# VH-VL binders against 7-cyano-7-deazaguanine synthase (queC), part 12

Target 1, 227 residues: 7-cyano-7-deazaguanine synthase (queC), of Persephonella marina (c0qst3)
Amino acid sequence: MKQSSSIIILVSGGMDSAALLWLAKKEFDKVYAVSFDYGQKHRVELDFAKKLTEEAGVEEHFIAEVPHLKGIKGSALTDRSVEIPSEEYPEGPPVTTVPMRNLNFLSIAASFADIYEIENIGIGVHSVDSPYPDCRAEFVSAAEAAINASSVMVAKKKNRITVYTPFLGMTKTDVLRIGLELGVPYEKTYSCYRGTIPPCGECATCRQRIEAFRSVGLEDPWFKKER
Key: E = the ipSAE of ESMFold2; O = the ipSAE of OpenDDE; V2 = 0.75 times the mean of E and O plus 0.25 times the DockQ between their complexes.

## First folded at step 1 (VH-VL)

Design v4 (framework fv_vorsetuzumab)
Fold by ESMFold2-Fast, scan of step 1:
Structure v4 (fold): chain C 227 residues (1-227), chain A 123 residues (1-123), chain B 111 residues (1-111)
Amino acid sequence: as target 1 above (227 residues)
Amino acid sequence: QVQLVQSGAEVKKPGASVKVSCKASGYTFTSYGMNWVRQAPGQGLKWMGWINTYTGNPTYADAFKGRVTMTRDTSISTAYMELSRLRSDDTAVYYCARDLTYYGSGEYPMDVWGQGTTVTVSS
Amino acid sequence: DIVMTQSPDSLAVSLGERATINCRASQSVSSSGYSYMHWYQQKPGQPPKLLIYGASTRESGVPDRFSGSGSGTDFTLTISSLQAEDVAVYYCQQYYSTPYTFGQGTKVEIK
């Protein structure tokens, strides 16, 4: 359903949140953005998030720190002793799992939504993320219920808060098709888990991104061959 | 064109099993859950359960738990509902229906339905 | 289980006149400003068709004469000007908790 109110978008700098940001600009009257610093190896993504939100023209872009997630041992995204795998793990929570990451992110975004009286929170989860427990549809539904039960805005009988997840159940290719139609500047997005410039092209996110572009007959802007 | 096409009518004897198929087309199969709903002759609608098409995890109504099995095959975008130990009161039209059962907006209707499969159990 | 009760069981209304169908849940099916209930229309020999979701939102392609209202335990489906094509059985359904349950149905006929 199209919304006509305000939304705050969780923006990572990656291709999926960029597509969500551009979709939100089309569907909502006022768009805010929040990005998270949790000590991730790919924190260079935050610089791309800033450029994307400036390009999109959001009302305000918040940067929130999540220090208790910084340096998590055992997660390849935060533990420097754990290598970022070049292969995608097919089953269960992969080694790149950060415990309760999206729960922390939604809770922080909900605080901004409550104080600014923003009616929607947008998160770019999709079917490829289902191996992570906090990227599942059931989690999103439970989080929305908890947010509304806790909201000062809702308690004052103002508008309810909706968690907006338009890409849940979609593939990266589906999300890319939507973003291309919306005119997302994918050359300004960054997804590499290793945090290198240029992107490594070998981690799970680089492989998924390259494959998504190829599936629509295009070459990823980061990996275009020159003549 | 979004469509759900179900297998044809079945006539079974008491004690047999029936397996109904529901083939999806025109959308990404794993983006929607699949519900199964039955309707006995001249009666209302009764929900049997739901399957997460991405994970394959089902949720069954207690009335059918132990006799119903819901599965899917993502390679052919098809969901299945198998009902075992059939009784004459299992005679009904069985429908599959997709929904976005888990989205946080609270707006998750069964928006597309199959044409229905008539199952007759004669004693 | 949540029991959904519709009233009346059958309703005869003249063409162009208003039809009103009520649905009562045995417990609240509204939470956090949302009502977890839908309305479906079923014609003989056809599968159910979604009319209204979330108590009050019309599904795409559903005529303006159909409207839904209510919250908590009491819901209403209104057809403002009954047309011949509206003769059908109408069902309410809650999706607040599993097992999802339907009302017994209301048959709408022409007087």
Scores: ipSAE 0.000, ipTM 0.413, lowest interface PAE 18.2, mean pLDDT 81

Design v5 (framework fv_vorsetuzumab; at its last look DockQ between E and O 0.03; V2 from the best seeds 0.00; counts 0 for: pae E 13.6 > 2, placed apart)
Fold by ESMFold2, look of step 2:
Structure v5 (fold): chain C 227 residues (1-227), chain A 123 residues (1-123), chain B 111 residues (1-111)
Amino acid sequence: as target 1 above (227 residues)
Amino acid sequence: QVQLVQSGAEVKKPGASVKVSCKASGYTFTDYAMNWVRQAPGQGLKWMGWINTNTGNPTYADAFKGRVTMTRDTSISTAYMELSRLRSDDTAVYYCARVGYDILSGYRPFDYWGQGTTVTVSS
Amino acid sequence: DIVMTQSPDSLAVSLGERATINCRASQSVLYSNKNYLAWYQQKPGQPPKLLIYWASTRESGVPDRFSGSGSGTDFTLTISSLQAEDVAVYYCQQYYSYPLTFGQGTKVEIK
């Protein structure tokens, strides 16, 4: 349902969620957003998320606190004793992996969707470039099934909640091109896992972002050489 | 239906400037970038740059940097291209072109073009 | 910049015969199983019209006699049975990276 449907999307302030936000504004009548505060080192991303949702003009932007993720050891995103890596993605799961991050976030977003009777939950995952298990099609299918089995709205109204994943099967370059054409203000997006201003340019997400811009013949707005 | 209607032909002297307009209809103007492409008489197509119609931020081809300005007015769904310090080799037809996309195929190249604006630069 | 080179510069083909146009990119336009390559048709006094994108996908409303093939750096536009209305200049274009670049064009004429 393009014209009379609603969606709640997960907005991190990064490139992919920004592209999803702009796409959702085009595709859905009512667009809600949810962002998560889980003690991440890059909490400044929430400020960028707020700027993006305000510029896009969402119905409401929820900030959900997830305190149980704040104390989890072993993730560079939350654990003060773990350095943010500067290397490319390693052979195994990267240290930046927050355990079950998208599962946690989808379940919380689903609670908002269930309460407000929102038919769609959007997440900007794309499996081609992501090292994270919870960014894959197999995960999305399982999460959608669990959400529908758990939903009071689905049980009462015999309606269905759809996990909207328009970027599955796309590369980061594909997603970037879509966002560029949709008018995403990439200078107002933030990807750095270290949480610095300006972004560090050295962590895996900064490098991936820089490469995506380079692959389309552009320089990242954050890392342009200026005259 | 999607339509791009450009301003009329221009005759200019070397050193002058020209501003070409491109009015869009049949779609949400700010959802699609606008590109500018020129074609010298009897020659091929040369990309000049594009403008993000939502933010107003342009990206210019190196060959035109410093002489081209791309703007838009969202209230009337119109994009503009201004080329300054004109010289005889700027004589060309200037096109606006919209990029296409859809959710399954992603980015598509220029799916709709304006009718073209002939700019003649002569003494 | 990615230089796009078409061959031949012009082509004369009898009605109903096959026309074949080649396009070569100076570097690969293939990324993640997608070729960022388009073909346009331009008739005199008209703007270009999109025929093919993703190297082989036909734009809506384009007749079945137009087909695209190739990958990486070498691409072909084929008109399987030339008709009178197909007389035009044909351009390939890469949209892999900026600046966006076009081939120099191939003029198709009736023999």
Scores: ipSAE 0.005, ipTM 0.513, lowest interface PAE 13.6, mean pLDDT 83
Fold by OpenDDE, look of step 2:
Structure v5 (fold): chain C 227 residues (1-227), chain A 123 residues (1-123), chain B 111 residues (1-111)
Amino acid sequence: as target 1 above (227 residues)
Amino acid sequence: QVQLVQSGAEVKKPGASVKVSCKASGYTFTDYAMNWVRQAPGQGLKWMGWINTNTGNPTYADAFKGRVTMTRDTSISTAYMELSRLRSDDTAVYYCARVGYDILSGYRPFDYWGQGTTVTVSS
Amino acid sequence: DIVMTQSPDSLAVSLGERATINCRASQSVLYSNKNYLAWYQQKPGQPPKLLIYWASTRESGVPDRFSGSGSGTDFTLTISSLQAEDVAVYYCQQYYSYPLTFGQGTKVEIK
C-alpha cells in the first residue's frame, strides 16, 4: 500500500537513483524529482533523468543549477584539466569527489520540499563504507537535522522532513536486485562519469555497474557484447 | 575531419540478404553510437536502429526486428548493417549516421552521415 | 510512436523571400525546457545535413538565415531570405523517444 504522503527524489539518471525513483512510486502517492546541473562532465545524465522521470510519472521534475560547484578545481568531475581515471577507487576520497556535493543537493531539495510542503526527501546513498563522506549514514543524520532546524514549514506546521534512504547499508548489487524486481528500465539509465555515448566502460562507475549486473547473472544493457 | 564512407550499390533478388558497410574516420570510432536510416525512392527517412560501437550491442526498430543485424569491427572502425529476406519494398538508399555529443549541451542527433548505399531488390 | 507531420508538403518561394516550414509532433517533445527536435536539409543525391537541434540551436557552419522556433508539439523552420542553394527537402525529427521518427519532408523550390 502506498503511503499517503509526498516525496521529492534526487534523480541523476544513474542506476541507483532510478531504483529509488521506482521504489518511491511504489511507496508514496505523490513523487517529485530534482536533478542538478553542477558543471559535471557527464551532464548528459540529465537527459536520462528527464526520460526516467517522465516514464515514472512524477508530479514535477525540477532542474536546479548549482553554479558555485561548477569549475571546482581538483575534481575530475568538474575540472576540465583533470582526467577521469580508468581505475577502481582507492581507499579514501577519490579524484572524482566534489566537496560537499550531496549536502548542497539535499539543501536545495529541502528548499523545494519546504515550499511545496513535501515531508520526505529521497536520496540513493547505499554503501556504509563509502569513500565519499557525504554518502555515509552519519552524514544523512546530520543533514536531516540541519534541514529540520532550518525549515520554515517545519517551524510553522510542527511536522518533520525525513531524509528517505531505503538503500542505506546495501551493496550496489542489492540495489540492482531491488530495481530489477520493480521493473526499472536500466537500459534507460546512464552512470558513466565521462559522459560519452556510449558509456566508456572504464571509469569507476562503469566498472561497478558492469560488475553489479554480472553478480546477478546479467549483462549490463549498455555493455552487452555480441558473441 | 569526420568522414563516414559506405560500401557501393547493391542489386539483390527477393529473399536474398545484403550487407552494407560504413567506415568511419577522423574520430574515435568506439566513442560514438552509429545509427542506420533508409530512404525509399521519393520517400522520407526511416530509422532502422543503432549500435553501441564500443560493445557491439544493437537496438533495432520494431519494423526490422528479425531481419536486420547490426555489427561493427573496431579494428577497422567499420559498422555493418545486414538486411535479410529482402523484398521489393526494401529498395532504398541506406545511410549510416553518427550520434553527436557535446560535453556542455549533451548529445546531438545525427551530425555526420555516410554518402548512402543504394540497394535495389528486383526479380 | 511519435508521429511527425510537416506542412506544407511543398513550398515555392521567390529568391530573397522568407520560407516557413511547420512541424507538428503527435505528442510533446518538451521536457525540462528542452525540445528534442531537429531539422535536416537534404539536397538531391546527397544525405541529410543537420541544420538545427534542440529546436533552435544551429549546427556549426549553418548560415544565420536558418532559424528554428517552437516548443512542445509545434515547431517552425524559417529561412529568412531564400537563396538558390537552399533548394532542398527539409525534414524535422524527434529524438525524444524511440523509435526515432522523421516528418514526411517539405520540398522547397524557387518560385
Scores: ipSAE 0.000, ipTM 0.521, lowest interface PAE 10.8, mean pLDDT 89
Fold by ESMFold2-Fast, scan of step 1:
Structure v5 (fold): chain C 227 residues (1-227), chain A 123 residues (1-123), chain B 111 residues (1-111)
Amino acid sequence: as target 1 above (227 residues)
Amino acid sequence: QVQLVQSGAEVKKPGASVKVSCKASGYTFTDYAMNWVRQAPGQGLKWMGWINTNTGNPTYADAFKGRVTMTRDTSISTAYMELSRLRSDDTAVYYCARVGYDILSGYRPFDYWGQGTTVTVSS
Amino acid sequence: DIVMTQSPDSLAVSLGERATINCRASQSVLYSNKNYLAWYQQKPGQPPKLLIYWASTRESGVPDRFSGSGSGTDFTLTISSLQAEDVAVYYCQQYYSYPLTFGQGTKVEIK
């Protein structure tokens, strides 16, 4: 059943946010999108986010710049002196961690929600076993509470803003199955941390993506063999 | 109301090709994948493959690769399955089936089926 | 390929009595706490109808006398009180990996 409400989706250009975008188009009356430029090495992902939102037919696609996250020392995603690993995530937080990234992103999305009177904010966090602290249910609940406590729209209309996380507790393979059924054009999604075209196939996100497709008996469109 | 309506029965000679259609109504055609399943007389169900109705990209079961082609026409909400180089053991009822999705429950398997198309291959 | 095996091939049950159908997968269809297993009912001259998905979740509109159970490789479909309209062939199906595969079917008849 389609909801008679609006949502703004955090769209990265990757597989999980693409599945969320397609799901939101099915379930909500009005869908907005916001993508973030925080100085990440894989900035080409933003170009894929633009193509995906154009194809999905969103009401408006916002690009928000996050300057204080640019050049963060110690994170492989933003610190040019730190090489992106070619192996699976080690135990504990990976070197690609950007401190408070999702908190910054949700607060910016909440500003758009407040201004445009959007009732829901969608974020594609999926695994309860995520190594990133700002991808867990506890974080989502606390962020939603803070958003509602500070919202001008909520104060004036007595309506609440919901942080929508339909994939929380799912694996990447579960999310892929949902996206395949929804008709997500995965050949138009991009996940490589190195930002190369074609994707490198060796970083953690490339490996997870390839493995997710193989687990459902398919080949990743980026790495599809001819016969 | 969701409906999948398939084309009528076909009688073919060995070596011929058959193209079965499946017209969808009552939902947004491109939001759901379409699968094809066949059933030989007195036998069980055998999956043939599926097509992404939005992108047009098909995936075929190995048993049918090289002989099956799945396509769709979004302007008339219709999916097609063409099977070539027909043999007598291709005699079967061919079904299209939609894969459903529920936001609360997640992915669902074949929630709606066409009525079936009988294909008879005889000399 | 995952091979699905049902037992028995045919089952005769009196009206009002319990019918039990078993399904075995050649490898586990459990992933991330979900069993990728469905059950279908097929009456003569009709297409299959979805009864159960995720091994135990009943499809909307399906009577509550139908229930599914099991995990991993061993699954059961139960009809708690057989009605005349339940005479049909029942199929289990895995949707864990491609190719999608079905059991050979179990025919349920009135005794």
Scores: ipSAE 0.006, ipTM 0.474, lowest interface PAE 13.2, mean pLDDT 82
ESMFold2 (binder alone), look of step 2: mean pLDDT 93; pTM 0.944

Design v6 (from v5 with heavy chain V99S G100Y Y101E D102L I103P L104Y R108D P109A Y112I; framework fv_vorsetuzumab)
Fold by ESMFold2-Fast, scan of step 1:
Structure v6 (fold): chain C 227 residues (1-227), chain A 123 residues (1-123), chain B 111 residues (1-111)
Amino acid sequence: as target 1 above (227 residues)
Amino acid sequence: QVQLVQSGAEVKKPGASVKVSCKASGYTFTDYAMNWVRQAPGQGLKWMGWINTNTGNPTYADAFKGRVTMTRDTSISTAYMELSRLRSDDTAVYYCARSYELPYSGYDAFDIWGQGTTVTVSS
Amino acid sequence: DIVMTQSPDSLAVSLGERATINCRASQSVLYSNKNYLAWYQQKPGQPPKLLIYWASTRESGVPDRFSGSGSGTDFTLTISSLQAEDVAVYYCQQYYSYPLTFGQGTKVEIK
């Protein structure tokens, strides 16, 4: 059932945000999108985000720069001196962790929501497979509370902003099953942390993507053997 | 083996529409995007747009938006390009071409081309 | 839009002589160590044929006399020893960004 409200979706160009975007188009009257440039090695993902939002037919697609996250030392996603590992996540927070990334992203999205009077903010977090602290239910709840305590729109209109997280508690495979049913064009999604075309097939994100497709009896479009 | 075969030449009057077909064989149709490129007499190549053969979703170049429609039929491995409200400057050879590797990445080179369909628009 | 400019517009080359065609992009088509640049050959009355992709990778079945070089904004297609069957128009193409764009073409003829 389509809701009579508006939402802004955080779109990375990856599989999970693509599934969220297609779900939002089904469930909400007006869908906006925001994507972030934070100096990530996989900047080509922004090109995929632009094309995904064009295909979905969003009301407007915002690109927000996050310059203070550019060049963060110690993160393999932003520090050019740190290699992106070929192994899946090691013990503890992985070297691909960008400190407070989702918090920064949600606060920027909340600014757009407040300005454009958008009632919902969608983020494709799924906690079961995530080693990142800012993908958990407790984080989402705290962020939503802070957003509502800070919103001019909420103060004036008494309409709360909801952080929409339909994939919390789901695996990447669960999210993929939903996206396949919705008709998401997965050949147009990009997740490789190394930023190569074709994707490397070796980083944690590539491996998770390949395994998710294998789990539903399909080959990842990026790695199909039949031509 | 791998081949794209296009429909025959068309002669149309201004204001009419034309629909060109492109039948694929020798590969899995839905694994590749289909692009459309036109070439006016004595001119270079101009990309018109592409269609995702798996989903059926098209993307059009702004110059043709509102006049071009791209579709496909997976049951017969055929892509279509329809151009409406024809003008004399639409006279050209129209090619279909398969995208190498991924259909949507900004890195699509065209490894297989159809033979071309000549469309002449004259009164 | 990325504008692709080729030089020269036409080239007359003797059999066995080297032919060199240049292509300039209005902005860089280099990302993550890949140049999103292809070269096509179009013989009279035929559709274009892919010769080179990734600026320097030769397509299967293309003779080794054809080579591509360059990076970023400046690219070159070289035919080391022109044969009669190489009479054609040659096009460069960027596939870095939509809309996909081609150079205006370079006509290669035998002198």
Scores: ipSAE 0.000, ipTM 0.425, lowest interface PAE 16.1, mean pLDDT 81

Design v7 (from v5 with heavy chain V99D G100H Y101G D102Y I103S L104P S105Y G106D R108Y P109G F110M Y112V; framework fv_vorsetuzumab)
Fold by ESMFold2-Fast, scan of step 1:
Structure v7 (fold): chain C 227 residues (1-227), chain A 123 residues (1-123), chain B 111 residues (1-111)
Amino acid sequence: as target 1 above (227 residues)
Amino acid sequence: QVQLVQSGAEVKKPGASVKVSCKASGYTFTDYAMNWVRQAPGQGLKWMGWINTNTGNPTYADAFKGRVTMTRDTSISTAYMELSRLRSDDTAVYYCARDHGYSPYDYYGMDVWGQGTTVTVSS
Amino acid sequence: DIVMTQSPDSLAVSLGERATINCRASQSVLYSNKNYLAWYQQKPGQPPKLLIYWASTRESGVPDRFSGSGSGTDFTLTISSLQAEDVAVYYCQQYYSYPLTFGQGTKVEIK
């Protein structure tokens, strides 16, 4: 059979999706991207997603609005009354959890995949021990099964859809090493949950990013000293 | 040489405010975060918060939130810690201390400390 | 808050002998193969001085008789051969999460 050469990547503007995007450009002939507007505090990430996809040279970059996730109560990521914590991820789902976020995102990406007859959906989830339930291997496997059971393209026996998760089980440092070898422009990636420019450096995502760079003997481009 | 020089001792009445300064020299002020730590007589160290000297963004310990304000003036390389509604149990030595490392975002070990400012709150 | 507990509260050690101070965190301070733990020395009338960071990395200028070990929740500061100038209170500190927290301190005295 004909090996699939097309993929749609979920691009957030952050480090992991940027590494995934560059890897996809190396491994697939046609790369599409989709980014999501769900009312997140770090909306500046959409601007970074646009710059990254333009630089990577994707076939098309879609921006999908997810209005039912906007302003959702209880998540520090969308609820303006809840502060973004400066602390590590607590035991159990963190306050930045948006219920079923990745399920919504994968279902929307799957619709694009079905319409454009794309055989792969890429998502940059990493670590089997993720504090987010919808970032785990069990979730990915179930979502892939549901997508294939629901696909018009698959039902007509044209192609099957694979959820491509090359970083599952990797640390952020492992993903960074891959991205550095691929030439990812990390100075054009943005991870801060608070949405500040410059990044706050104190939220969980900023700390993880800074630590990942230090673990490979580098300084995060956002915080690099020039002397 | 790298130095942090703090303002002099203060004696305040309960209910007053105190503002302690910490002037940095010998390094690029905005490249390092500034912590504030206090020590009551005969007691251990208690972290109050820190400020990103580049952005001016502070983070406060919950125990002091609502009474503490941390600011900085980049033109004179000086950080400030203001504590309001003073109580007798605010009597302590207050220290400023910079973060260790290459930038204020990558390490929270405190490698350079001010000499301390004694604040006495008495009736 | 992460609670840092030191033991003992005080210890007396003879000159030239080994001093051992323990520090326990109420939760793990390990992330990505690094322990977010520091040790400080405070002499009377002086500010604290950073001795060790990342649990085991000695700060520049700190004598090699000072060493740190441990991982996760249990940490140790060792002074291999106590000198007179080492009489001080020693504090462990976690910088894994805010608020930053210190142990209660261990006073080291000459026996």
Scores: ipSAE 0.000, ipTM 0.430, lowest interface PAE 16.8, mean pLDDT 81

Design v8 (from v5 with heavy chain V99T G100K D102S I103G L104S S105Y G106L Y107D R108Y P109Y; framework fv_vorsetuzumab)
Fold by ESMFold2-Fast, scan of step 1:
Structure v8 (fold): chain C 227 residues (1-227), chain A 123 residues (1-123), chain B 111 residues (1-111)
Amino acid sequence: as target 1 above (227 residues)
Amino acid sequence: QVQLVQSGAEVKKPGASVKVSCKASGYTFTDYAMNWVRQAPGQGLKWMGWINTNTGNPTYADAFKGRVTMTRDTSISTAYMELSRLRSDDTAVYYCARTKYSGSYLDYYFDYWGQGTTVTVSS
Amino acid sequence: DIVMTQSPDSLAVSLGERATINCRASQSVLYSNKNYLAWYQQKPGQPPKLLIYWASTRESGVPDRFSGSGSGTDFTLTISSLQAEDVAVYYCQQYYSYPLTFGQGTKVEIK
């Protein structure tokens, strides 16, 4: 896959977006980043996103607010009355689902792409390990079509905007293998849904990343035993 | 026919280093991680660490950190374990043993073992 | 570290009789419906040989008389009808977390 243009990467501070950021730095000439504040319980993740983008050396890192998602009822990530589960994702959409989250994120990223004349938008979705509807190939295709139909840059220059999803069809372990080869500083990534420092080690994302590291014969940097 | 063939017995003096090799055949070397496990005379098994044969990244048990180095050479399907600053209590049989990569899991049980390399450390 | 404790340290069983070896983990090795536990057989002068993985799955070529059971912290290896070639030291191993750890071993002898 040859990419010699510009890209804007959706960076959460977690493992998957970190791997995507490092891959983008290898494959694209100019890399921009955008991170989102939607009132998530793990907003400390934004601090890690800032450190990762600084270390990667992006052209510019944008922080975009999504206020209508703040305090939304029914999602464990934003509704304080809903407990964050301590198990791996079950089949189907989990209680941590934030309605239309990735659609909001891609539309905001697309506005930055249009303004800065960026031809690619990168998102670290992977469908094998994710039960979320807005992480699937069908969603990505529909979003890309809508972005291209509405872009002023595309209309003027007749160049398409591509939603870059290199991890679709991959497991979290596959993504981790790629990131390790790229030299991602995983000790600077953060995924805990509870937003604690140190990470809780018990929520779905903590369990998934611990298992991903074990599956490649490594210990998660956050949970290494140094006795 | 899977085989793990280790280098021959070594006799070393305290303070020296020893480097043990493990040559794999009969399978794709990079599809399996290589572990190192030692056994002192009359004692049980102690895991030392493993190396990802695809990436070359090692993981060491804390008891051996700072003294052990694990490497591999994919061109000859061989893994290496070097132990430095040897002490008399490093006298043991050293085994290599493989672990399968399996999709999103690494099967950290050891289905094939080398024959073992006896390392004797004496003054 | 997860400490693996086997009992008994040694066991003498008559030919054709049942041998039972226990293994206890200092913390649960169960995650996502999998028990990260294996059993090995080691004969004098030989490397260990895999018998059981995922607590109860028998390795290909291992006789039916060997079986594994248990979940979480308490595990058992059973040899239903001991044969002469089964004289060996048996080890349990957890692969739930680093460092990978083995039990101290149980020596099985014929009476």
Scores: ipSAE 0.006, ipTM 0.435, lowest interface PAE 14.6, mean pLDDT 81

